# Ledger of designs, part 1: VH-VL binders against o94966r282to384

No score or structure here was measured in a lab: all are predicted.

Target 1, 103 residues: o94966r282to384
Amino acid sequence: LAFVKNDSYEKGPDSVVVHVYVKEICRDTSRVLFREQDFTLIFQTRDGNFLRLHPGCGPHTTFRWQVKLRNLIEPEQCTFCFTASRIDICLRKRQSQRWGGLE
Below, numbering starts at 1 at the first letter of every chain, in headers, positions and changes, except where a header shows other numbers; antibody chains aren't numbered by Kabat.
ipSAE, averaged over its two directions, is called F for ESMFold2-Fast, E for ESMFold2 and O for OpenDDE. V2 adds 0.75 times the mean of E and O to 0.25 times the DockQ between the complexes of E and O.
[cut] stands for letters that were removed.

## First folded at step 1 (VH-VL; framework fv_daratumumab)

Design d02
Fold by ESMFold2-Fast, scan of step 1:
Structure d02 (fold): chain C 103 residues (1-103), chain A 124 residues (1-124), chain B 107 residues (1-107)
Amino acid sequence: as target 1 above (103 residues)
Amino acid sequence: EVQLLESGGGLVQPGGSLRLSCAVSGFTFSDYAMSWVRQAPGKGLEWVSAISGSGDSTYYADSVKGRFTISRDNSKNTLYLQMNSLRAEDTAVYFCAKGEYDFWSGYSDYFDYWGQGTLVTVSS
Amino acid sequence: EIVLTQSPATLSLSPGERATLSCRASQSVSSYLAWYQQKPGQAPRLLIYDASNRATGIPARFSGSGSGTDFTLTISSLEPEDFAVYYCQQRSNWPYTFGQGTKVEIK
């Protein structure tokens, strides 16, 4: 998936927060996979506005969004949360340094 | 109905120790970050410490790091703050506060519910 | 750490008047700014989150605006229960910080 609405910010010296603006995520079939310098968001959604942007797709379509990160993370300390309005992904930096950007 | 009830405050001498508790109800405790926020008499709010829903991640203000320990018992729906080596400048009302999220490392974004506070006075 | 500076320190007004409270950040916090109300002897109460969104149960007379470094809380027509101290808080950077507060007092 090449296009998904998102933004990010550095939360203190040791974390980066990524917000992904997709609603109505199916929790049972959605997850985030973390590796040392990338993550993959795998999701199914019932968000009608999102699905309208992807003709031919529906609630049972599995979407995959992969982000190559600017710097290394600690995969085992990264987390994610599905909220009513968005997906929150928290990346734990391997080194406490300013990234200046996500990718 | 969400409720947060603090206890354990009191008068203690400089160098002493005190343990605060916050009993919570009305939400799934283990899903949310919790924080302690204090307010010295006649002064503003100062964030003190935060803990993730799982208890795996803890964060401290520089002013209390090494002296205070935040912890939680999810089976008892209770948040704790162990305060050691207390100083006069630690005198404050201590509030238990519920964070917005926890699944992403337990940082409190903003505080949607607060307890009534418990007074800690450090004086000889 | 990001420093939040609130002004004025005290705002003296009468019921029915408009209150405008400012919060300035030492560096950009984007829209990650919340406002709280605190009455004597009580815990703070969340009013506004993410600069402009009213929290559940907060009356429409409360509104927030701004982005970056300059933020405003407006109470369109003061009710007797609105005379309190107001704090801003940023969640853009760790540690989270609060402003020093603005006291809205009866004239």
Scores: ipSAE 0.000, ipTM 0.564, lowest interface PAE 13.4, mean pLDDT 85

Design d10
Fold by ESMFold2-Fast, scan of step 1:
Structure d10 (fold): chain C 103 residues (1-103), chain A 124 residues (1-124), chain B 107 residues (1-107)
Amino acid sequence: as target 1 above (103 residues)
Amino acid sequence: EVQLLESGGGLVQPGGSLRLSCAVSGFTFSDYAMSWVRQAPGKGLEWVSAISGSGGSTYYADSVKGRFTISRDNSKNTLYLQMNSLRAEDTAVYFCAKDEVDIVATIDYYFDYWGQGTLVTVSS
Amino acid sequence: EIVLTQSPATLSLSPGERATLSCRASQSVSSYLAWYQQKPGQAPRLLIYDASNRATGIPARFSGSGSGTDFTLTISSLEPEDFAVYYCQQRSNWPYTFGQGTKVEIK
């Protein structure tokens, strides 16, 4: 996936929170993989508004969104959560520095 | 089958030290974060410490930071809690708990399997 | 820190009755809430994670609902083995805290 609706903010000196605005995530077939300077969100969804943006795709389509990060993270300390309205990804900074942006 | 077995609890005097162990089997130990959760007699649950699957990241409750050290030996499938400068308020049953998520970079802090607990009593 | 308040402290019911347990957070935890069951002398057992998902092996009579600050655990028809203490837990904000517990006891 080249694009998915998202925003991010720096939460204190140590964390970056990324919100991905896709609803109705299929939890059993969705996950986030963290590496030292990128993450990959792998997901399936029944969100009709999202699927309309991707003609030919449906609830069984696996989407992949990879983000190359501006700075290093601690992969083992990063977390994610699928909520009813969005995906929350919490990145733990390796160094407590201002990023100024996600990528 | 997944099993967690704690050991090392006992009676210790205030200011003393004790080391807890948790031997695990039935899953790939290095893929999962592990935690220690305690319960004082007649009280509720309190999360104490967590360690990532690789052992590269450790976290502590403010009440134990600087006194307790969590560690793991993935070659022995064993989790440890070194407890120093023990206080009366550290008296509790200490449970070893396995994180639910098997994604190596994630600590989820939901605990799908628990050991039976080991009692630590800090008293004269 | 986020405080979780469980109510009632004690719920006295008979087998076959419905149990409804509440957990309220001092600020939003989104859906990052779990429920655990603990029987006397035993370790806790995970029942529900992420507000409404039943853990593996948990009977269908257990269900969770809610989001934000208000959460409910429902046991549709109490079995004898369901008389226990139930704890909620949040992982939205550090430190990850537990509620004080609700004791479901036989009437």
Scores: ipSAE 0.000, ipTM 0.547, lowest interface PAE 13.7, mean pLDDT 84

Design d14
Fold by ESMFold2-Fast, scan of step 1:
Structure d14 (fold): chain C 103 residues (1-103), chain A 125 residues (1-125), chain B 107 residues (1-107)
Amino acid sequence: as target 1 above (103 residues)
Amino acid sequence: EVQLLESGGGLVQPGGSLRLSCAVSGFTFSSYAMSWVRQAPGKGLEWVSAISGSGGYTYYADSVKGRFTISRDNSKNTLYLQMNSLRAEDTAVYFCAKGDYTVEIDSYGDAFDIWGQGTLVTVSS
Amino acid sequence: EIVLTQSPATLSLSPGERATLSCRASQSVSSYLAWYQQKPGQAPRLLIYDASNRATGIPARFSGSGSGTDFTLTISSLEPEDFAVYYCQQRSNWPYTFGQGTKVEIK
C-alpha cells in the first residue's frame, strides 16, 4: 500500500474533517466515494513532490485510498473540496457522538 | 488476453447455499479490486459485492449483507462469492467484474472495465 | 441512494442515424458517471467512464458528455452492432447504482 499524508479532527459535534496533503489535484479525474462506515479517495495529481515519492508513477497514475471509519456517517451529507494545497474531506456523523479517532 | 470465467450457478431451493467462482487470467490479479454484479431476468444491473486486491477490504449491498461473503485466492487467481440463505429475489445472472487498476493503494475499485460472461442462479421451490 | 433515470426507454432508429441517450441523476454525481453496452446473452461492456472518457478499444463514434445531474451518450452514426441496451452507472456515492437502461432497436 502507498502512504498518503493525512490528519483529521472533529469539527464540532457533527463533523469530522480529514486533510490529505497532496497538491495540484486533477479535479476532472479525482473524487471521494462515501459509504455508511468508510470512504475512498480516488485521485490523479501533478504534485511533483508527491510523485517523486512514488517511483514509476506520473500525472496519469490513479491513486486510491480507503479508510474504514470508527463510527457511522451520513454518506449523502458528506462533502469534499480540492484546494491548491490539499484535499479537504468533511464527514457528517450519523450520531452527534465524539469519536476518539478516525478509525 | 484478459479473461474472467464464472462457474457455480444452478438451481437451488430457498434457504439453500451456492458458491460462485470466477477464474481470472491475463492480468496481475492481486493488483485489482474485483466485484460481483447481478441482473435479474428482464431487469437492470445491481452491484452486489466488492473486494480489494489484497482481500483486506470487502463491501456488500444492503440486500445481501450477512448472507453473502466475497473472498479471493490470489495464489489461484480466483474470486469467490459464498451465497447463504438464498431467497427467490436473489435469482439472477451473476457477473464477475474487474475494477480499475490502482497502482499504489488497495481500494473498492472504480469502473468495471472487464466482465465475465455470467453464471445463472435460480432460487425456486 | 442516488436514482438514475434513463430516457427514452426505447429508441427506434436506422443504421447511419445519430443516437442520443439521456441519463439524469436525482442528486449531483459531478462527472462520476459511466456508460455500458449490453447485448442479449452477453455481459455489459464499458464504453465511457468519468462522463466523457472513452474506454480502451471503444470506437470514436461513441462519446459522452455532461456533469452534475444531466448526462448524454451519443453514437454519431449507428452501426448494426450498436443495437443493444445501454446503461448508465454512478460512482459518486455508495451504493453504486445503475439506470434502468435504454434499448436502441432497429426501426
Scores: ipSAE 0.006, ipTM 0.592, lowest interface PAE 11.5, mean pLDDT 85

